# Designs tried in a protein design chat: VHH binders against StAR-related lipid transfer protein 4 (Stard4). Part 2

Target 1, 199 residues: StAR-related lipid transfer protein 4 (Stard4), of Mus musculus (Mouse) (q99jv5)
Amino acid sequence: ASISTKLQNTLIQYHSIKEDEWRVAKKVKDVTVWRKPSEEFNGYLYKAQGVMDDVVNNVIDHIRPGPWRLDWDRLMTSLDVLEHFEENCCVMRYTTAGQLLNIISPREFVDFSYTVGYEEGLLSCGVSVEWSETRPEFVRGYNHPCGWFCVPLKDSPSQSLLTGYIQTDLRGMIPQSAVDTAMASTLANFYSDLRKGLR

## First folded at step 15 (VHH)

Design Y1 (from W5 with V104P Y105S T108K K109V)
Fold by OpenDDE, fold request of step 16:
Structure Y1 (fold): chain B 199 residues (1-199), chain A 124 residues (1-124)
Amino acid sequence: as target 1 above (199 residues)
Amino acid sequence: EVQLVESGGGLVQPGGSLRLSCAASGFTFSSYSYIGWVRRAPGKGEELVARISPSGGSTSYADSVKGRFTISADISKNTAYLQMNSLRVEDTAVYYCARKSATPSTGKVAFDYWGQGTLVTVSS
């Protein structure tokens, strides 16, 4: 309960960051990715935003831990729930595919995941937690407080505004330039893949 | 005792409509990832026809039924529905209501409980 509350509040704070604090990292037709230095680690906090042509619940259901995420997210290669606390709260372990021609080897994450109502929409957020069990074939990454806000568009309830805040420590020996490139691309691809998944 | 009881099946002509119901007892829909309709046609394997997340309301359909079938759920009644329109002969099957646990499996949909099924026969 303490983790979830703190996590939620942290994400809300991120969501209140002024626009002028963000710098564009990547801009494609349907999504913009910004970044600013993270206060959590020696890296960036990324902001991504795009309009989704679907209702909030469906969008979030595709993002949150569940049966849909693996269907569309090309980066995610596995997803397991390690601990289930309630419907919207769990500890999950997931793996990601290698990136940049395996300059970034596959990663494993163990995250506390929490989904909660936010305004007229939903917030699905997460943060990595310690987990003793390791798999040698994966490098353990670490997600600092991350999350996805999804709210209906005021003028079009069938569409949603999806805003993500991501700050991932990939760890390992990776050039910073590679990390930066990977993160921006990952977020852009996330939207692209999600849109395909929602079709 | 966990139960899923399907109803609404029967004989219908091609182009006709049926509405299936799945009444659940012994558990709450909202505590599971999704409820699905799975059908088994004679001589064929199982096919996931449609699924719905009770808590989120998201739906998914097999390509074979997209645009014709609609899955819905009434959480207050702990009941799921499958509206089947424009039925085809190839839709003939036993339709099962099934639940998926809140704990996801790695990469595959695995139902953990099925009803006894209801027969849908589409024939001229």
Scores: ipSAE 0.006, ipTM 0.265, lowest interface PAE 11.1, mean pLDDT 91
Fold by ESMFold2, fold request of step 16:
Structure Y1 (fold): chain B 199 residues (1-199), chain A 124 residues (1-124)
Amino acid sequence: as target 1 above (199 residues)
Amino acid sequence: EVQLVESGGGLVQPGGSLRLSCAASGFTFSSYSYIGWVRRAPGKGEELVARISPSGGSTSYADSVKGRFTISADISKNTAYLQMNSLRVEDTAVYYCARKSATPSTGKVAFDYWGQGTLVTVSS
């Protein structure tokens, strides 16, 4: 409904932020990760960008809630579709593995997810929602508006440009240096793992 | 009731071809599921060799079969296919069709339905 439109508009706004507002956080091969202070919480909004050797539909199918995600994403340890509204939107619950030798313990997120057309490609976006059920083995994190833009590469139509905006409050008591390391590394690993999963 | 019925297995010589079929019933293709082909060979355990999301056309293959096997679907017949070319003795296995989707009770995304399997034997 109205939540999906507001979420989509927020991601389009992030995608319009000028390059001089971003600071480089990490570069690995052709993947660059940037960050800027978040307007949503005391933390950072991360941007990541890299080229995928696949068409938009396949790339986004591997990212959106569905059967493909757990085949390749080594950080994501489980995925549940808690409420299914339509083909392109749901409430999903997922968990992540411990990071940095368990300095960051396993997390759990419950997100509204929405996938929609964007230019010649797709946008898959999400935001955490209230969910009362908790599980003791996980810390409940919170994703502020986040998402992945995927569009065809003009010079190589069998390739796609994948741009992500990630804004995660991991919650709990975590050293700030560990948060910074985890977020940048998670995004770089996301690209490398996804590339392996696509091919 | 979700059902998956495989057919098309048999005996072929090395270098030969077979086409496996997986007739599905009791569910609608969606972005929340895919159909996979899993094979079980003596001494190697189970291997997911190919996957397809019939509604979106997304596919993926194990390295062991890439370039030789092609997965496809005919949505009008609610059927997935595995075209197996350039078969090798090592491809000998029972091939199962399986669905990965949210389960009815928990919403958990997992393999929830399996066919009976169809035997593929590659030998001279």
Scores: ipSAE 0.404, ipTM 0.740, lowest interface PAE 2.8, mean pLDDT 88
Fold by OpenDDE, fold request of step 16:
Structure Y1 (fold): chain B 199 residues (1-199), chain A 124 residues (1-124)
Amino acid sequence: as target 1 above (199 residues)
Amino acid sequence: EVQLVESGGGLVQPGGSLRLSCAASGFTFSSYSYIGWVRRAPGKGEELVARISPSGGSTSYADSVKGRFTISADISKNTAYLQMNSLRVEDTAVYYCARKSATPSTGKVAFDYWGQGTLVTVSS
């Protein structure tokens, strides 16, 4: 309970960061990605935002831990729920595909995941937790507090605004420039893939 | 601890040659370990220019360097090399060596660990 509360509050703080603190990292059709130096590690906190042509519940159900994520997210290659606390709270292990034309190898993550109501929408957030079980074929990355806000558009309730905050340590001594490229691309592709998945 | 250390970079004129070295430690070259050279030019993204399976000797190259660059490895020294011939101005970049340890089940060639990089400048 304390972890989930802290996580939620942290994400809310990120969501309150002023616009002038962000720098555009990538702008594609219907998606913008910003970044700023992270306070959690020697890297960047990324902000991504785009409008989804679907209701909040359906969007978040596709994002939160569950069988739907694997169906549409090309970057996620596996997902296992290791511990189930409540319907909206679990520990999961997942793996990611290689990135940047296989320059960056697959990663493994073990995250605490929490989904909760936020305003008229939902927040799905997570943070990596220490876990002794390892698989040597994967480099274990680390997610500092991350999450996705999804709220309905006031003028169009059938649509929703999806905003993500991501700050991932990929580990593996990857040059920061490669990490930055990968993160920006990943976030842009996330929206594209999600839109396809929601159809 | 896996560590990769590049060397051999520097300033060279167009048409010139350089040989980069990547000294690997913390692991031994094997059929399940791949070494690659990745470069980042100013204003551009990362490009995988060459990769090798040190034990088996299999190599691959980007089209941009094919016929000009040669990747090799010395198992006894646990070191990989990139012979760069007929260098062009557009080859100017920081060159990184990177390592991937594959498993028999996946066999994917992507990279987990990187060196600090060595600068190659091709200029008249």
Scores: ipSAE 0.016, ipTM 0.411, lowest interface PAE 7.1, mean pLDDT 91
Fold by ESMFold2, fold request of step 16:
Structure Y1 (fold): chain B 199 residues (1-199), chain A 124 residues (1-124)
Amino acid sequence: as target 1 above (199 residues)
Amino acid sequence: EVQLVESGGGLVQPGGSLRLSCAASGFTFSSYSYIGWVRRAPGKGEELVARISPSGGSTSYADSVKGRFTISADISKNTAYLQMNSLRVEDTAVYYCARKSATPSTGKVAFDYWGQGTLVTVSS
């Protein structure tokens, strides 16, 4: 309960960071990716934003832990719900595919996940938690507070604005240039794949 | 025991309509599951044509049926429905109801239960 409130407040804080603190990292079609140095680890906090041609509930259902995520997300290779607390929060374990010809080998993450109302929309957020069991085919990464805000577009109620904050420590021994490339590609592919999944 | 029982299949002419039902038992709908309709036609593989998360109302359709098929659910009856309009000969298939959910033993999110199917034949 206390973790969910702190996580939510942290994401709202990120969503209030002024535009002049962000540096543009990538633009693909109508998706913009920014970054700024993380205050949580030696890396970056990424922000991404783009419009989805669907309503908030459907967009967030495709992102939150559940049956939809693996239908479209090419990076996510498995999803386990390790602990159910409520309909809107759980402990999940997911894995990611190798990237850049396995320069970044497959990762696993164990995250607390929390979905809650935000203005006229939803916030689905998460943070990694301690989990002692590891598997040798995966490097255990760590997500610092991260999440997705989704609100309806006022002038177009059939559309939503999706804004993400991503703060991932991939861990292990990988070159920083590979990390930067992977993060930019991951966010661009996320929007592209989600749009295809929503159609 | 989880069970999914399809009904409503039959013979219909092109341009006609049918409504399929999938009665579920042994579980309740949640945000961690959806019900999908998968069809198999002779000479073709499986196609997931529609999906619904009844608790949240989220739906999705394959391009081949979009605008013609509508998936819905009645939570009080624990039943999902597929309304098929403007049917074409190529819609002829056995239609299966399936659940995608976190399995109780492992937590893995996968298709874990299938119905036995209901035949839809679209022919003049």
Scores: ipSAE 0.452, ipTM 0.770, lowest interface PAE 2.6, mean pLDDT 89
Fold by OpenDDE, fold request of step 16:
Structure Y1 (fold): chain B 199 residues (1-199), chain A 124 residues (1-124)
Amino acid sequence: as target 1 above (199 residues)
Amino acid sequence: EVQLVESGGGLVQPGGSLRLSCAASGFTFSSYSYIGWVRRAPGKGEELVARISPSGGSTSYADSVKGRFTISADISKNTAYLQMNSLRVEDTAVYYCARKSATPSTGKVAFDYWGQGTLVTVSS
């Protein structure tokens, strides 16, 4: 409960960051990715935003821990719920594929996940937690407080505005430039893949 | 005891409609990730036709049935439905209601419990 509350509040704070504090990292037709230095680690906090042609619940269901994520997210190679607390809270473990021509080897994450109502939409957020079980074939990454806001468009309730805040420490031995490139591209691809998955 | 009981199947002409029902007992829909309809046609493998998340009402459909079939759920009745319109001969199959637990696992969608199925025959 304490984790969820703190996490929610943190994300709300991120969502309140002024526009001028962000710098564009990647801009494509249907999604913009910004970044700013993270206060949590020696890296960046990324902001991504795009419009989804679907209702909030469906969008979030595809993102949150569940059966849909693996269907469309090309980066995610596995997803397992380790602990389930409530309907909207769990600890999940997931793995990612190699990235950037395999310069970035596969990663494993163990995250506390929390989904809650936010305005007329939902906030699905997460943060990595300690987990003793390790798998040598994966580098354990760490997600600092991150999450996805999804709210219906005011003028089009059948569409949603999806805004993500991501600050991932990939750890391992990788050049920062590779990390930066990968993160921006990953977020852009996330939207693209999600859109395909929602169709 | 957990039960999923399908009903509503039968013989229908092409272009016709059927409404399948899946009554669940021994568990609550809202406790599961989704309820789905899976069909098995003679000589063919299983196909996920439609699924619905009871908690949010989100739905997903196979491409083959999009625009023709509608899945819904009445949580108060612990019952799921599949409205099938514009039926085609290729829709002929045994239709199973199935559930997926709230705990996701690795890999593709896998159901953990099926009903006995109801036969839908589309023929002129």
Scores: ipSAE 0.000, ipTM 0.292, lowest interface PAE 10.1, mean pLDDT 91

Design Y1 (from W5 with V104P Y105S T108K K109V)
Fold by ESMFold2, fold request of step 16:
Structure Y1 (fold): chain B 199 residues (1-199), chain A 124 residues (1-124)
Amino acid sequence: as target 1 above (199 residues)
Amino acid sequence: EVQLVESGGGLVQPGGSLRLSCAASGFTFSSYSYIGWVRRAPGKGEELVARISPSGGSTSYADSVKGRFTISADISKNTAYLQMNSLRVEDTAVYYCARKSATPSTGKVAFDYWGQGTLVTVSS
């Protein structure tokens, strides 16, 4: 559809942003998180990158909407597939646990999700959509265009390079500095938890 | 109408092999599901030993069975398999085939269908 093509093109645009436009936000083990001001909202576009010890298909299967995600992602507390369009796109609703000792209360998101080929690998991307149903135990957040590029490493074909672009408006009443700290840490923890889930 | 039917259990000596089958009906494999093998030994809790997404070929194993068990699927037969090699006495259990999927009524991703189980006994 037109939404999937626009989303894909936006993620490819983010993946083309020159390195000197990024500022390092966090570096731990072999994961680096950068950020730059977002053009979508009053916040940041985050970039994260690290090597995964698995092939592209398995890495992306663990990230995209499906049965694998809740096996390893400790932040994600539920996942519902609200509409199926095709094997590679859906509307999903997911929830996240409270973070930073309850400074950030549980959130829910309703996203369009699209998975497609990218070079020798895959791109799994998403963006929040309007969804009228709300639940009082969650704050409805909003993901601006976001996604994960995963390509094989040339010199190590059993490994993949995973690069993510994340633009989350958590909404609600949270200091922006707490949001910024939580986002960088959450992305680093995402890699650590995913690595453990792939073993 | 979704059904999972296990077969292939039995008595085998330590070091032997067995192949379990999980014949599925009432659904088609998709990227929104996997088939898992869960075992329950006497006096032990449940252990998810292997998982497969047949459409994409993604697999995962518990540490206790890595290198000895292999999960596979034949999409044309709508069947998943667990090849169990180098069996040990501690592999003795009832083995259940289970589906994890987005539930049609709610969309929730969860284990929604289980087989009746097939007994594997490893004893000399």
Scores: ipSAE 0.429, ipTM 0.753, lowest interface PAE 2.7, mean pLDDT 88

Design Y3 (from W5 with Y105S)
Fold by ESMFold2, look of step 15:
Structure Y3 (fold): chain B 199 residues (1-199), chain A 124 residues (1-124)
Amino acid sequence: as target 1 above (199 residues)
Amino acid sequence: EVQLVESGGGLVQPGGSLRLSCAASGFTFSSYSYIGWVRRAPGKGEELVARISPSGGSTSYADSVKGRFTISADISKNTAYLQMNSLRVEDTAVYYCARKSATVSTGTKAFDYWGQGTLVTVSS
């Protein structure tokens, strides 16, 4: 099984988790964030969902590795495509700003990224890979299987439903309450920032 | 050896239309880059008018041109286009096409390659 197939299957499994297994972590306007204990590490698997006023291809183009992401994502401070294999898969390195007044210092991630069809829409997913180069200004974090499902609304073809599954080990010495606060807030901010970027 | 070559500028009366072309060479269109049109009028700063991800079809426009300008791309010709309709005197500017790539980005250098520019003059 290739890394892309395993990753895709894992995300589809997350998308099938029954509603009663989730606990609400945050609601902001029409965006809901849930969480449940992760099976991958000592932390949480987060789910987020909200409607975007744009078509699937535009929404996903702003999320997957590419030129649009840094135009709107206030948390992401850099993005480099280190290796690309096809239009829909690559290895990327990205960095994030400090959070909570640098209680969470800047992180870097090196992820395999894969974008594929899902129903009448798209799935853009990723997972961290080993990468030997490190830089002292960043803590190397790790993304366990994560991804974004984006499908059109059946009766509103100019709108899409965006559902994300996020499973990030920030590493380093961080209080758990700070991690939980940062993750839930980051997901809510992601939706508001993306909406501004699509306008 | 990335090169961008604009064409299609000229003189047009208010209310008229004009189509700019940006022929690209030295790279193929992909989801890892977008092409933008930037204009500069005398005595004005630069304005990013439109952007397109040529392989994905994602587009974005400045408020000043929404509903009047349309950006498009023909992947088989490796060319991007800016269709400008309902032109106004205020649209008079040199129009540049430019590329942004996600391969290396500082966020303050949005574009890594620029064309030479093509002059559009809207006058009666």
Scores: ipSAE 0.332, ipTM 0.702, lowest interface PAE 3.2, mean pLDDT 87
Fold by ESMFold2, fold request of step 16:
Structure Y3 (fold): chain B 199 residues (1-199), chain A 124 residues (1-124)
Amino acid sequence: as target 1 above (199 residues)
Amino acid sequence: EVQLVESGGGLVQPGGSLRLSCAASGFTFSSYSYIGWVRRAPGKGEELVARISPSGGSTSYADSVKGRFTISADISKNTAYLQMNSLRVEDTAVYYCARKSATVSTGTKAFDYWGQGTLVTVSS
């Protein structure tokens, strides 16, 4: 099976995990973040959900690899499409700022990214790949299968429901409590920053 | 070679309308880039007023023009447009179209190609 097919199927499996398997990690305004132990690594699978005041295509265009992401995402410090195969799949490299007063130093990730239809909306998902070029100012992290489901709200066609599944191994030596705090806070901030970017 | 050529500027009265065009060559529209309209008014810095991903249809507007300006694209003509309605004296500026593309290690949110600009003057 191709990397895109396996990735898509994995995200669909996550989206079917029953609600009682999840534990609330953080709730900020109308955004909820849950987590459960990951099956991919010694860490957590995070789920986040919130409503966006925009249509699916615009929401996903602001998340997927492309020109919009750095206009709003204050955690992401760079984003480059290193190789693109089609309009809906590429290899991207991105970097993140230091977090928790640099307890978590800047990271870089090199991910395969795939965007595809899901019900009446879109799924944009990714997973880290091997990439030999490294840079000394960053710690190379690893994203296990992750992604964003975005579907329209039936009662409000100008709005979308955005659900994310995030499994990030930040690598390096970081206290687990700092990892947990950073992941939950990053996901909540992601929604607030995206909402401002869509205004 | 990537080129962007603006047209459609001119003199118009307050409350009037004007349509700008940005003809692109040397690349085709994709989800990995957007076209933006940037204006520079006398004595002021640059303001990004509208953006569009022509292949995906995603758009964004500055608060100063929201509801009055509409950005669009015709993929078959490789051209982006800015429809400017309810024009005000404050909209007087040179309007540039510019491309932003995902690139290797940009480090900045910079546009990589710019047009020559087209003057829009709103005056009674």
Scores: ipSAE 0.451, ipTM 0.769, lowest interface PAE 2.3, mean pLDDT 88
Fold by OpenDDE, fold request of step 16:
Structure Y3 (fold): chain B 199 residues (1-199), chain A 124 residues (1-124)
Amino acid sequence: as target 1 above (199 residues)
Amino acid sequence: EVQLVESGGGLVQPGGSLRLSCAASGFTFSSYSYIGWVRRAPGKGEELVARISPSGGSTSYADSVKGRFTISADISKNTAYLQMNSLRVEDTAVYYCARKSATVSTGTKAFDYWGQGTLVTVSS
């Protein structure tokens, strides 16, 4: 409960950051990715935003811990719910495929995940937690407080605005430039792939 | 043990309706799993017809059945349904219900449990 509350509040704060604090990292037709230096680690906090042609509930179901994510997210190679406290609260372990021409090796994450109502939409957020079990074939990454806001468009309730805040420490031996490039592209691809998955 | 049992298949005329049931046991419907209906038609590959997350209510359909089929679930009965209306000859197939779950050791891209299947024959 303490984790979820703190996490939610943190994400809300991120969502309140003024526009002038963000710098565009990547802009494509239907999604914009911004970044600013993270206060959590020596890296960036990324902001991504795009409109989804679907209702909030369906969008979030495709993002939150569950089988839907595995159907469309090419980067996610596995997802296990290790503990579930409620339907909207769990600890999950997931793995990612290699990225950037395999310069970035596969990663493993163990995250506390929490989905809660936010305004007329939903917030799905997460943060990495300590987990003793390790798998040598994966580098353990770390997600600082991150999450996805999804709210219906005021003029079109069948569409949703999806805004993500991501600050991932990939750890391992990786050039920062590679991380930066990969992260921006990954987020852009996330939206593209999600849109395809929602169709 | 996890088990899925389909029922409701049979012979129906074109334009007719049929309702399939998938009774699930060994697990409870949750946000961490969904039920899919997959059909295998003679001489054709598998087609994912519909999916539902019973807990959240999210659904998806193949283009081939949109507007005609409706997937639903009754959480209290731990059962998923496929209401098939306006059936066509090309809908003839063995229909399977299958589970995809993100629970421990099951978080793969594949369905982890399948029913035995139920035959749906659409013929005049």
Scores: ipSAE 0.821, ipTM 0.908, lowest interface PAE 0.6, mean pLDDT 94
Fold by ESMFold2, fold request of step 16:
Structure Y3 (fold): chain B 199 residues (1-199), chain A 124 residues (1-124)
Amino acid sequence: as target 1 above (199 residues)
Amino acid sequence: EVQLVESGGGLVQPGGSLRLSCAASGFTFSSYSYIGWVRRAPGKGEELVARISPSGGSTSYADSVKGRFTISADISKNTAYLQMNSLRVEDTAVYYCARKSATVSTGTKAFDYWGQGTLVTVSS
């Protein structure tokens, strides 16, 4: 599959971007969020990193398309697998809650999702695809290549290092400062919510 | 159609053990679904005590049962199990198995299929 290989290679390339190209956007506890200008659209590519107190398989199972995601992710309000080709790839549709006193109204995304091995861990990545069905209660956003790398911590194999690359075009008429605030906050909250979900 | 059939409930003394079974039909265990055990005790609301994604092996437990209950699955039998050890009077409840699936259009956290329940009574 050419889309899955291209997507995987793009995420691996993001994972090789040198540290000095990133600027810190937010730090909360042991979670750091960085950003750099996107090559895909007029916005940012975000990077987030933090340690999870769980093994790779469980961490990625809670992130990938599936039944766990809605149990913990307070931003995600719905998730449907529209087409599944294999256990590791599908087309999914999900929605997000309004943010910043609904300055960012609820969004919907239709993404191709692909989960694959990476070193001793996993990569779960995605990119939006065209989908003709729209719903008036949502603004259709677009995820440029994005994903989560999760590998075991070398000196603590019951823990994992989770690194995400997020590149979302929220679309619509939103002030850029609101977008930047929402993205950084969303990534920090993602880690805290996921940690609660894994306990 | 999807069916879930519980078995294994009964009367047991405090400190005892019991194993519940949830036989599933009408779907294959996959990474797009999990099986949960939900209990309803007299005078209490529903509590999700354990969850398993059988194909991936991922599990999760409520704090009230962690260390005492173990959820497992036998994919070849399409059956999930709840091993309950060190049982306490407060574990008395009707236990339901339920499915959550991302491949059916629920769009929510709701379980889409429920068993009929099996009664577990812990008393002297």
Scores: ipSAE 0.410, ipTM 0.751, lowest interface PAE 2.5, mean pLDDT 88
Fold by OpenDDE, fold request of step 16:
Structure Y3 (fold): chain B 199 residues (1-199), chain A 124 residues (1-124)
Amino acid sequence: as target 1 above (199 residues)
Amino acid sequence: EVQLVESGGGLVQPGGSLRLSCAASGFTFSSYSYIGWVRRAPGKGEELVARISPSGGSTSYADSVKGRFTISADISKNTAYLQMNSLRVEDTAVYYCARKSATVSTGTKAFDYWGQGTLVTVSS
């Protein structure tokens, strides 16, 4: 409960960051990715935003821990719910595919995940937690407080505004330029793939 | 033990309707799993027809069945349904219900449990 509350509040704070604090990292047709230096680690906090042609509930179901995510997210190669406390609160372990021609080897994350109502929409957020069990084939990454806000468009309830805040420490020995490139691309691809998944 | 049991298949004429049922046991519907209907037509590969997360209500349909098929679930009965309307000859197939789950050791791209299937034959 303490983790979920803190996490939610943190994400809400991120969501209130003024526009002028963000710098465009990547802009494609249907999504913009911004970044600013993270206060959590020596890296960036990324902001991504795009309109989804689907209702909030369906969008979030595709994002939150569950089988839907596995259907469309090309980066996610596995997802295991290690502990579930309730329908919207769990600890999950997931793995990601290698990136940038395997300059970034596959990663493993163990995250506390929490989904909760936010305004007329939903917030799905998470943060990495310690987990003793390791798998040598994966480098353990770390997600600092991350999350996705999804709210219906005021003039079109069948569409949703999806805003993500991501700050991932990939760890390992990776050139910063590679990390930056990977993160921006990953977020852009996230939206693209999600849109395909929602079709 | 997780089990899925399909029922409701049969012979129908084109334009007819059928309602398939998938009774699930050994687990309860949750946000960490969904039920899919997968069909295999003679000489064809598998096609994911519809998906539902019973707990959340999200659904998805293949283009081939959109507007004709409706997937639903009764949580109290731990049963998923596939209402098939305006059936076509090309809908003839063995219909399987399957579970995809994100639980430990099941969080894969594949369905982890399958029913035995029920035959749907659409013929004049």
Scores: ipSAE 0.847, ipTM 0.921, lowest interface PAE 0.6, mean pLDDT 94

